# Designs tried in a protein design chat: miniprotein binders against q93zb6. Part 11

Target 1, 365 residues: q93zb6
Amino acid sequence: SSSSSDPLLVKAAKGQAISRPPAWMMRQAGRYMAVYQKLAKKHPSFRERSENTDLIVEISLQPWQAFRPDGVIIFSDILTPLPAFGVPFDIEEVKGPVIQSPIRTEEDMKRLHPIDFEKLQFVGDSLKILRREVGEHAAVLGFVGAPWTIATYIVEGGTTRTYTVIKNMCHTAPDVLRALLSHLTKAITEYVVYQVEHGAHCIQIFDSWGGQLTPEMWERWSKPYIEEIIHAVKKRCPDTPIVFYINGNGGLLERMKGTGADVIGLDWTVDMADGRRRLGSEVSVQGNVDPAYLFSPLPALTEEIERVVKCAGPKGHILNLGHGVLVGTPEEAVAHFFETARNLDYQTLFQNHVPAEKAEPELVV

## First folded at step 23 (miniprotein)

Design zz2
Fold by OpenDDE base, last read:
Structure zz2 (fold): chain B 365 residues (1-365), chain A 102 residues (1-102)
Amino acid sequence: as target 1 above (365 residues)
Amino acid sequence: SPEEIKKLIEEARRLLEEARKRLEQAEEKAKQGDYEKALEIVKEALELVEKAIERAEKAYEEAEEAGDPRLIIDALFLIWFAQLLQEEAEKLLKEIEKKLKE
């Protein structure tokens, strides 16, 4: 029985009939908000902000307080679990993520251990508090990186533009790379279940670097491990919808559908109607407004939101951006996006698709 | 009855998933240069879409009469999705017919 108590976002993710699309934004908590900038000046370390329960909760609730989105994602990073399974990392201001000791050999693999949730209590505690604070008014979202995406950071030693080390390991050290990906798959599966058990209504999987592979290499090196995670999570948490997102995914839609995710996240380079057609009626979609439209005049933003919603159809859509909110985005435009989403009605928006009333021939008596 | 409406919705859904698969097959045949087979398959897809629209429209009318907002949205989604498939199938049909005349 679909519990009448599911948040609007969870209903959309499950393909249930509702009156409007639920809305949330990737990076809805972030540097564009003045309240976040004030907090980030007091707590300058990203790890300090993302690994402290009170700060995680405060930051995650900043968009909730300002805009009342239908989804509240935990403030975290896809790399947050790395220290909990034996991979220390730092975040440098200029370079971003830095892993001082890359894993590239069988000897390097000996540093990995099972995920230790004692090191991740701040995530669990934050999710419990967020679930309490939003109540039934929004979905709490957890998230993880896909095994290929996490392995890319671990193998490259941080952010890369070429992916040359990990792509070369596919040929020079395939057994080491398979062992790493299999270890990450287990750790990420347990971490997803942990987030659900602590109050996440929905989980998003980010394969941010999967879009840098050829379709063949993605099917070989990313897809099987994502399928394993989704299958294991669906078995343990059958009522939790999974959103799967890749940047630059227009050539991967049918392959992404094959993972068993409930929702496929689209970027703005995908035609929403083409995406719906290719994915079919049983798969929900998320997206896909270009983040640049938040810098446009509000009427143009409204028109683009309505266009995207009309192209997605009157069910199984989570309204979002095609990628995260840009730095310098006006808070007023974000407010307008969520207000527009709340004022949508599917019966009104799709009135032109309603069968014309067969005018009963007036019996000319 | 709500059960009869749900049956119409499920029949329309099955027809649309079959039509979608036929359309994908027609697109692949057209890419292979087998325009005669692509033409046959796309016509079959259009017939399935038409049968799906008939059921989805009837489900919508009965859902409105019943005042069930969930069944209304379920039927409306299938009408919309059927029209989306119809437009793509008609576009492909025109492209195939053009290639058969060259």
Scores: ipSAE 0.828, ipTM 0.928, lowest interface PAE 0.5, mean pLDDT 94
Fold by ESMFold2, last read:
Structure zz2 (fold): chain B 365 residues (1-365), chain A 102 residues (1-102)
Amino acid sequence: as target 1 above (365 residues)
Amino acid sequence: SPEEIKKLIEEARRLLEEARKRLEQAEEKAKQGDYEKALEIVKEALELVEKAIERAEKAYEEAEEAGDPRLIIDALFLIWFAQLLQEEAEKLLKEIEKKLKE
């Protein structure tokens, strides 16, 4: 498609000159919204809410109706595709995700099969509807979990604080783990392409557990598989930007750039100006307002948004939080965040950087 | 002309990427204790940044006269990025010179 027809978020991701940063929020649909809580009471099963087309569309559009973000992400889960390639899972009230039959051995690997999109029609159907509903006013985002993150769930059987089983497999059964990661890489690649073909403008890759690895282990066990996904997707979907986000990523930024992602998402603990310097002028960034600021008085929230945008520069920035919206967040603060973003103007905000005459810098030899 | 403005922008972008890489190298030399080499590299990076600022500011002025908002933003970004690198380089220079004094 033509650059003039691309949504603002896609233009920012590609580093194109635009007048303001697009904005959306990780977890912008969810428990902090009264309308979501009412729907969730009627439909208490998370699997139903995330696997029924009508519910997915309704939930995904709740923040669109309320706040008009520049991006609308499909309501889904990084585990959603697992049954489509042979890994059943459930979501339990106390435990969270549960993988009933973990994969840890060569014999366990026999349960895997190529991804079956007949089991994921609700994703494709939902993306088509979202694309139609938001029209030219927002980008539709799809997302996936990175192979290391997905493998961690599958090997551990659920969430973990210690990662002991998968970390042991790096040493005791490395060929099985590599085979699992390779299978996941193929399945996730096809799932990214599937989401793009059914309406997604942009795809975010989450490596939620990647920040828990040392940089050397991340380079060995996560990065190559992410790089393979991005390479394949860029070949097959050249117009679709990829956002790459890791929780706790301050020590990994330069290594994340090496994956070839178009946009690096920064968590809230990273100094945005430092991140831009380390990443260079040719990659875009996403983030990174601290979600805690949504509990601040609105003028303080405005000042923090402006500070983050000034630190990110007047191009190549998708304004977002540094992590997902917190439960209990006032809806009025979220509305203010998006209203503030819509009213920004880069030329006005950055005019102090352009006077023909500037104060002399302090020079030290 | 728009083509002349785009040429200034591309020259500034290239100079800034070179400067950024040189600052990374200077930090590595300083970590190794080679402060004399680190000083040399930081000074080279500052020269590259100054040349980039000149080009980016000229591009901004010409883009503003042409009334081209896309070129204005492109130039503005490079001015901003150049100032970001200049601040880093000046801080690193101070640190290196202090170490050389001791």
Scores: ipSAE 0.765, ipTM 0.916, lowest interface PAE 1.1, mean pLDDT 91
Fold by OpenDDE base, last read:
Structure zz2 (fold): chain B 365 residues (1-365), chain A 102 residues (1-102)
Amino acid sequence: as target 1 above (365 residues)
Amino acid sequence: SPEEIKKLIEEARRLLEEARKRLEQAEEKAKQGDYEKALEIVKEALELVEKAIERAEKAYEEAEEAGDPRLIIDALFLIWFAQLLQEEAEKLLKEIEKKLKE
């Protein structure tokens, strides 16, 4: 039974008829907000902010309190589960994520264990609180990294620009890499289910580094593991929409559709109408306003929002940015984005697509 | 009836998915330089789109008469999506016809 109580964002993700696109933003909680900056001064560690229930909830609710988005994503990191399955990491201010002990050999693989949710209680507790705080007025979003993206951090020892170690392992140690990806697939599947069981209405999968593969290499080394996750999650959590996002994905859309995701996230470099055509009528889309438009005059931002919404069509669209909110973005522009989204009406926006009343032939008497 | 409107919507949806697949096939044939076969397939896609529009428009009219906002949006989406496919198919048709004259 499609419960009449699904949040607007969940209805859009499922391709259900609604009056307007629901809206949320990647990085809607972040450094652009003065309230976040004040909190981050009190709690300078990113891990402290992302691994404490009270801080996670407070940060995740900052956009909810300020802007009332249709989606509230948990404040977390795609690397947050790593310590729970045997991969410690640090976040350095300059370098970002650092994994001191990369996994590159069969011996290194012995450090991996099944995901331990006792180490992730702060995620579960935060999702429960967020679900209570937003009620039926917004969707709570969980998220994970895709196996290839997580494996890239683990193999490279952190952020990379070249991906040389993991791309080399595809040829020099393919069995080790497949074992790693398979382990991550299981851990991530359980972590998605855990997030849903604790109150996530929708899950986003980030394959942030999948776009750095050739299409063939992506189909071989990323796609099968994402398909496995999506299949397993849909079997266990059939009512939970899955959003799949890759940055720089214009050449991968048809392949991304093949994963069985309910929503494909588009970046701003994809034409929304072309993306919609290529994905077909049965797949929902998310995006794809360029984050730079939040620095534009508000009328130009309104026009771009309306353009993107008109290009996505009057159903199965989640309005978002094509990527995360930029540092220095005016909070007023973010407020205006969500206000604009709330004031949209599909019947008004698409009135030019309404069949012209066939003028009854005037019976010339 | 709402059931008849839903049937029209589902028929339009099936026709559009078939049209989309035909359009993808025509694009692939055109990329291969088989413009004669691409021309045949894109014409079939356009015929499917036309049949889908007819059903989606009828579904819209009946949904509006019934005052069902969900069925209105479902029909409107299919009309919009059909027009999007039509524009691309007509563009591809013109490109193919140009190539066949060269």
Scores: ipSAE 0.827, ipTM 0.927, lowest interface PAE 0.6, mean pLDDT 94
Fold by ESMFold2, fold request of step 24:
Structure zz2 (fold): chain B 365 residues (1-365), chain A 102 residues (1-102)
Amino acid sequence: as target 1 above (365 residues)
Amino acid sequence: SPEEIKKLIEEARRLLEEARKRLEQAEEKAKQGDYEKALEIVKEALELVEKAIERAEKAYEEAEEAGDPRLIIDALFLIWFAQLLQEEAEKLLKEIEKKLKE
């Protein structure tokens, strides 16, 4: 419970005063890194890489070893817990995620059961190891998908641009959809608590497809379930900050604040200063450098990082990209991003915001 | 003392939240075309921001004198946030005044 012993990222998430923003990147472990590509050639199955404890730990620590981010997120997937509550899935090279037996009817719902952590030991074991490996030098992050996003995968059977099956269910079978969302909410809540109990300092909730809903539909079909997760987690894990991120969230910021999340993650299309004004002084933010800036000359990247930090203010900011690291991103740019973040100093960056004291007028006798 | 500095910080925080709410109300009135009421509310918000800046700057000076880096950052954040609201209020004020001249 000592704020001096918490990692920098946890302090920022809680809105505590610190000297610089902590930094990490969504997808910081992945295909842009040569060491990941080498490992992936030896272990070509994503399910193996994301479900074998030794591989999870090795992959999660690759960016830590190379760049020393202030956060280390477990290498995993938002779909990883699905088999643990009755929804098998595959990841195919061309199609991506595939759910062979979608849930669309009351009869389909019978396949669901309470989450079985015997099937998720690799997550718990990996989080414990990551916590020990980074010590006090970084926060370990766990993550989940929001119920709407997970339900979309389960109902559609995979990825789609149209979302027609789940959107149709909102009208044709709303009670089945609500029951599915409620089951997912309970399973995801337990999975968040499980990750915290096994070493996570901070949990990020992704509602990747929530941005595909109108604000009114999001308030009806996504927000209440996210609120329930956050409320339950804050009660059971009061020291664990929650970060909430939606792709394309500019029109939803005030509504996202209403979920009770400690940190709102902003994508790069949101003006950071405007976001801080709209969210108020009581909520922390994460983001929001455009990942395309990692392809820029390094001085331009430095300028953009500093601009974003100045726009976010000298407290309550976790420096990140507004989206995950893109494939093909130069490793040198990622290293530069983290080096720049480590060398920031809030008092220096914001010195122009404090008026200088005026000398007393000198009188001539 | 640290407790006196924290009191100034809390006062500034309360004033800024009130100012932020008033700016939202002023924007609503301006959208409804009630520019005279919107102008009144923006001016009230600016007064609250000015009071908050005074408290946050005093907290900053006292924290700096005490050499307390945590309180320095807390005060600096409030100064920054107050200036953020001030910029928005001044922009809204100019827009409202332009509409009133039309």
Scores: ipSAE 0.771, ipTM 0.917, lowest interface PAE 1.0, mean pLDDT 91

Design zz2
Fold by ESMFold2, fold request of step 24:
Structure zz2 (fold): chain B 365 residues (1-365), chain A 102 residues (1-102)
Amino acid sequence: as target 1 above (365 residues)
Amino acid sequence: SPEEIKKLIEEARRLLEEARKRLEQAEEKAKQGDYEKALEIVKEALELVEKAIERAEKAYEEAEEAGDPRLIIDALFLIWFAQLLQEEAEKLLKEIEKKLKE
């Protein structure tokens, strides 16, 4: 049919045949860009930059204006929805996120309430504007943190290197932790739907700290809640693909597939061909160029991009880094990455896979 | 016809999924030390991959003749995926045969 108007990234996420992989980068808007640095000097509060509609839109469009990625992700934070369901937070200059009143007990749970979208109008407004600015030429991406990751922030009171409070709660107060995770699952589900209703074409779920769990613990404390989110969103938003990424996910790929996500994001330490084999032909992938390659000479970067695309196959691939863009990355390398992606052609790149040679014969004597 | 090409694609896809599962089973048997059963299962997987390649290559040829770029990419993906499984199966076969020499 002539009516397929989905952006290229959405088509790739759905496993539809297209001529090249769409590309975007985790952290594509941020500190590596001079234009962002100038804006951040004028507006030094991260809360202002991430919660003011005009600033969100300007920042989100900076990589669009410079590089024309196939996806434009809203400038936001996985903690942004917390005040909307009863968890205020601050961003401190040195510590980063701080939750002044952690939730660790049944009494603490009484502070939670259903998500209040009046507190999140800047997200909806920003997504609508982004959709208007780029919709036919790129996908607008919304995102959330997975329940385990969000619960970790809420329980620990901020960023942690050890996860000791929440890991202890798994043993000492498991019913409280399950209740917290269940509340978060409901709030995050509604927040995903809200983002879709306000313009997002595709939703990214990040379980940033899920890779710090053993596979058995991840199956117990993270996966069921992600499954519930995906199931509910698929029913309410059947046209919206979901990408699922965990930092450090090499040991979890088959388990991540079990969540029902349309796309599994691979970090750079996973061999892409091995990941595709393990995940099978029914799931798309996102990733996974090592961010360090953006510091390589441009021809070496081209070779690595082509290698990753060849390893991912000619379908069902969203080209990305395996982790976020590093501070100090040359903007020229990022531009080259996107230009390389735009110039790929699957039929050309995979021409050596069509029959031009005989298969290896049986041994004859 | 496009319907005939899609039928070949679907047949190849099902054969490759079965082959992939057989390779998982063979890996499990090899880890358990049951190299004779692992060898049998790998050989079954390779037969499934061969059948899938035949169908995917036919689909590719017909899609190319029809000038349908979407069906060309669909078929190309299955050829590529079949080759991916074939490479894995051949690596596993070599390892199993090496162990059986003992």
Scores: ipSAE 0.774, ipTM 0.918, lowest interface PAE 1.1, mean pLDDT 91
Fold by ESMFold2, last read:
Structure zz2 (fold): chain B 365 residues (1-365), chain A 102 residues (1-102)
Amino acid sequence: as target 1 above (365 residues)
Amino acid sequence: SPEEIKKLIEEARRLLEEARKRLEQAEEKAKQGDYEKALEIVKEALELVEKAIERAEKAYEEAEEAGDPRLIIDALFLIWFAQLLQEEAEKLLKEIEKKLKE
């Protein structure tokens, strides 16, 4: 059936009435888990772990097996599709991702080509398997990086703390940068559709480095490309909700709403009730427990989860952290987070918001 | 009936979205120092919120009688959102009135 057969997370993203918020965590599969650490010891290459179908599926399902989150995100990276359109990358010990041949000039742009899904079969195959394993009980999530974030990696040649090359390029070679962003927009759009066609119920867009732009620069160099992706995906995949997340997004919320995303992800620096008021009743939200609370005593964690849910309201909320799970996070705290979420009931939590009974008038003596 | 409950819910939703927009406008006017116009707009937003609460509470009551958990949650959300806007409006009203006395 249609709406009644959707996973709980998809229903929340679409703003449908449900009895509790679905929950999942950004980076829920990863180094905080002992089972992941054992697997990573056997397979020390991140590229192998993220590009081998059997390993992707095993890793993606580790949090499912342990905690039963309402969403299962594919184990992958925002850079994973880059070789499929002409941008190879390496992983180095200290530097992390490295792009040895950055794209900064019109000549460099000649290396780009349309996205080649033959190079991404491991993504499609993994999503199909995940959908089969969890599809009725959890949403399968795919994801992409926003064009600005991906362009930053490609222009800078890797990670950066200053963004000086791409920011300078906004002034010295704006037409080349626009052409790069447009190419990425097309490639990312096709990659979103590919993930949906192969099993994803929901797609999250990460603009990881968009928060490093002034609002005016973000409106010029990031937002239009995100809008184009969302518009095209809604046209081609009308039943697939899109979550949009920027770390450090308190100053951008109303502008993020303008992209047309179904769900706005909030980081923990945003007051959730303030965020709901600013975004309005027709947009769903995701977040925003501070990841540091997973290091707190369990009763304090429970209280914070309940506070966040009360601040988000009894509909249109995907419970999550405001950032990814931190390395060193106790597995017991993650289990507690998901158990707390499963035991919530909106009618109980919000019973004090219904009208009080009328008191009968007392006789005046 | 379910159709009557959904109609009340949709009416409440529309009233609350208008109230929210009015509160944004009032905040802008107050930031610009136009406290008299801001006060007028906040009072109009509170009237819209009151009308929305009446409809959402009626929808909630009828949804409970019908035993429909989806309509109960829909109505509860609008009651909650109305209270969220009411709290912000009352805070803004108090601050504007303080500024007007100065």
Scores: ipSAE 0.772, ipTM 0.919, lowest interface PAE 1.1, mean pLDDT 91
Fold by ESMFold2, look of step 23:
Structure zz2 (fold): chain B 365 residues (1-365), chain A 102 residues (1-102)
Amino acid sequence: as target 1 above (365 residues)
Amino acid sequence: SPEEIKKLIEEARRLLEEARKRLEQAEEKAKQGDYEKALEIVKEALELVEKAIERAEKAYEEAEEAGDPRLIIDALFLIWFAQLLQEEAEKLLKEIEKKLKE
């Protein structure tokens, strides 16, 4: 079981009773912040910003310094570990990530090797520093991409809207694809453990492209590998909760629970009360304020935050957006979100749900 | 005692998980057109929810007397979850009953 000194976010993820939901935001460090834009101007290479320890730490702490979220996620990319197991990549201004030598055949698979943490020291060093800097006041979060999502990038050679190469490969070269997914599962498992050993309190798994599969295909090509990661990590890191998030996940919620994750992240298209009912009382949830509400008048944002928290119930909830923070989001709205979350109290917010056993004295006239 | 409160909480949690599973079964039977089976299962789920509410409310009262904020929140969550399931079950029951009368 966890210590009473665990950060609030870890307690919520484990379903422990706490007085308010912890809050953090996906993409809470980024282009919407003036301080990030200023730093990015001085250091225009994304690879430098995401692979230099000092820059990673500075960027990761920008939202901490401004907003005091309950979670501080390392500034990184789901592709960051790829060169460490034999898949180099570049970042191009328009196309984004590019994998110059995709893996599509058994011969291509020979370029893969076991993950080499010498190439990832900047991740470990950054996590240690973040853990020290936030102390007991926030959880440090690490993250990975799920094997299907990572395989999509590796097979497609980058970001596409069609995903036709990997979807075709499911039928034309299934044994090669399974071998790739198995290799990624092993590498990602070790990378999760590495992040935990270097300071992460909690790990989020992103299956960003899992929503591009029918539920039956997701069960075949994604879920088993996520289950394997979670099972292995739970054995080696039993105190570390796992958050699992899929973009566009309304049709998959019950199947996502089957992976064994401690927390299911909901996007904004799912009604939170319906999600809690479908997932049951033994799994925690994360989410799911629509990021567009950060562009609303502040009273409307407050009402939506309170509505989401009421729909999630007074336990087992990590308050978040249902999607990453959008470019152009007012910093004042983000500050308001975190201030609202800090001022919530479950007992007062849910007082209408308890039975009233009131004694009224007789009126003396 | 704290041990008695925790036992009430655990029993309420178990009853609610059983009720939730039965509501899923009732929804599936209703989609298959098996409204008589769906009706019986929903009624069983409502009885489980009612028993869970009784235990969770007793646990809440005793936790409040004990001044234990963690047990208060645990009980409050189960009261809330029971009410969530009760509302869903009652809606499903009404729809099933209408289908049976058609």
Scores: ipSAE 0.759, ipTM 0.914, lowest interface PAE 1.1, mean pLDDT 91
Fold by OpenDDE base, last read:
Structure zz2 (fold): chain B 365 residues (1-365), chain A 102 residues (1-102)
Amino acid sequence: as target 1 above (365 residues)
Amino acid sequence: SPEEIKKLIEEARRLLEEARKRLEQAEEKAKQGDYEKALEIVKEALELVEKAIERAEKAYEEAEEAGDPRLIIDALFLIWFAQLLQEEAEKLLKEIEKKLKE
């Protein structure tokens, strides 16, 4: 039974009737905020910031304090669980994520082990604190990377532009890649459940690199593992909505619906109304304002927010960007985005869709 | 009654999901060049949308009379979604009818 006490974002994710879209932003805690920049100068390591409970909580609450979003996502990385299942990584300032020992062979697979939550206590503790700090005023969001996305980092040894090693493994070492993806699926499933048990109201799955596959390759190499995660999580945590997001997903929408996710995240290259039509009335949507609009004059930002909301329809929408907040985004524009979202009303916005009162035929007596 | 309104909403929702599936089938038939079958299916989709609108509008009116803001929003969403399907189905219909005249 959906409790009347669910946060607005959880209600929208479940397709429940509410008065306005809830709003949050991908990367709403980040370098565009002066408070984050000050903290990041004091704590220069990204891993230090993302793996310490006090810093995670402080950073995650920076946008909460400044803007009061309807969603507060934990400050973390999709790679954060890697050391907990046997994949060490570093974050270099210029290169980003670096995995010194890629997994590409059956022998390399022997380094993997079940996820160890003793190494992830900072995530659990942070989620508990965040849940307490926001109370009923916002949803706490957890998140994970999809198996394909995580496997891409592990196989490539970090960030790639071509995905050539992992795409070639689909043909040259398919059994090794299936074994890796299956291991990651189990680890990520347990990690999602762990986040929910520690206070996440909603989970977002990021298949950020799934959009670089052909639709056929995505259905073969990404989708089955995401379906397995979603199915297992829904069985264990039936009240937790799952958001599924891929950047560049315009060709994958119908396939993404097939995963059983409650919410499909759209990027800004998708027409929101087309996305709603293709996904159908029973799937909620998230998005999809272009992050570049946050650099536009505030009236143009307001108009674009209203356009996106009107294209999403008066239910089952989580207002977001189509991707994360850009570096250099004005904090004022982010404030205005959340203020605009709070002032929306579906009855007012969709008044033109109200049935015209059938004028009773005036009985001309 | 709130139960009757919920029934209308659920009937409208089922009709729209059937209409959406019919529209997808019509689009696929049109891509295959089977415009005669696509025309048949898209007309069936439009009939389902019309039946859904009728129920959703009635549910909206009854929800307003009842003063239930949740049922109002549920009905309004179905009206909006039905109009979205209708516009796409009418567009596809015109495209098919054009192809059958060529």
Scores: ipSAE 0.823, ipTM 0.925, lowest interface PAE 0.6, mean pLDDT 94

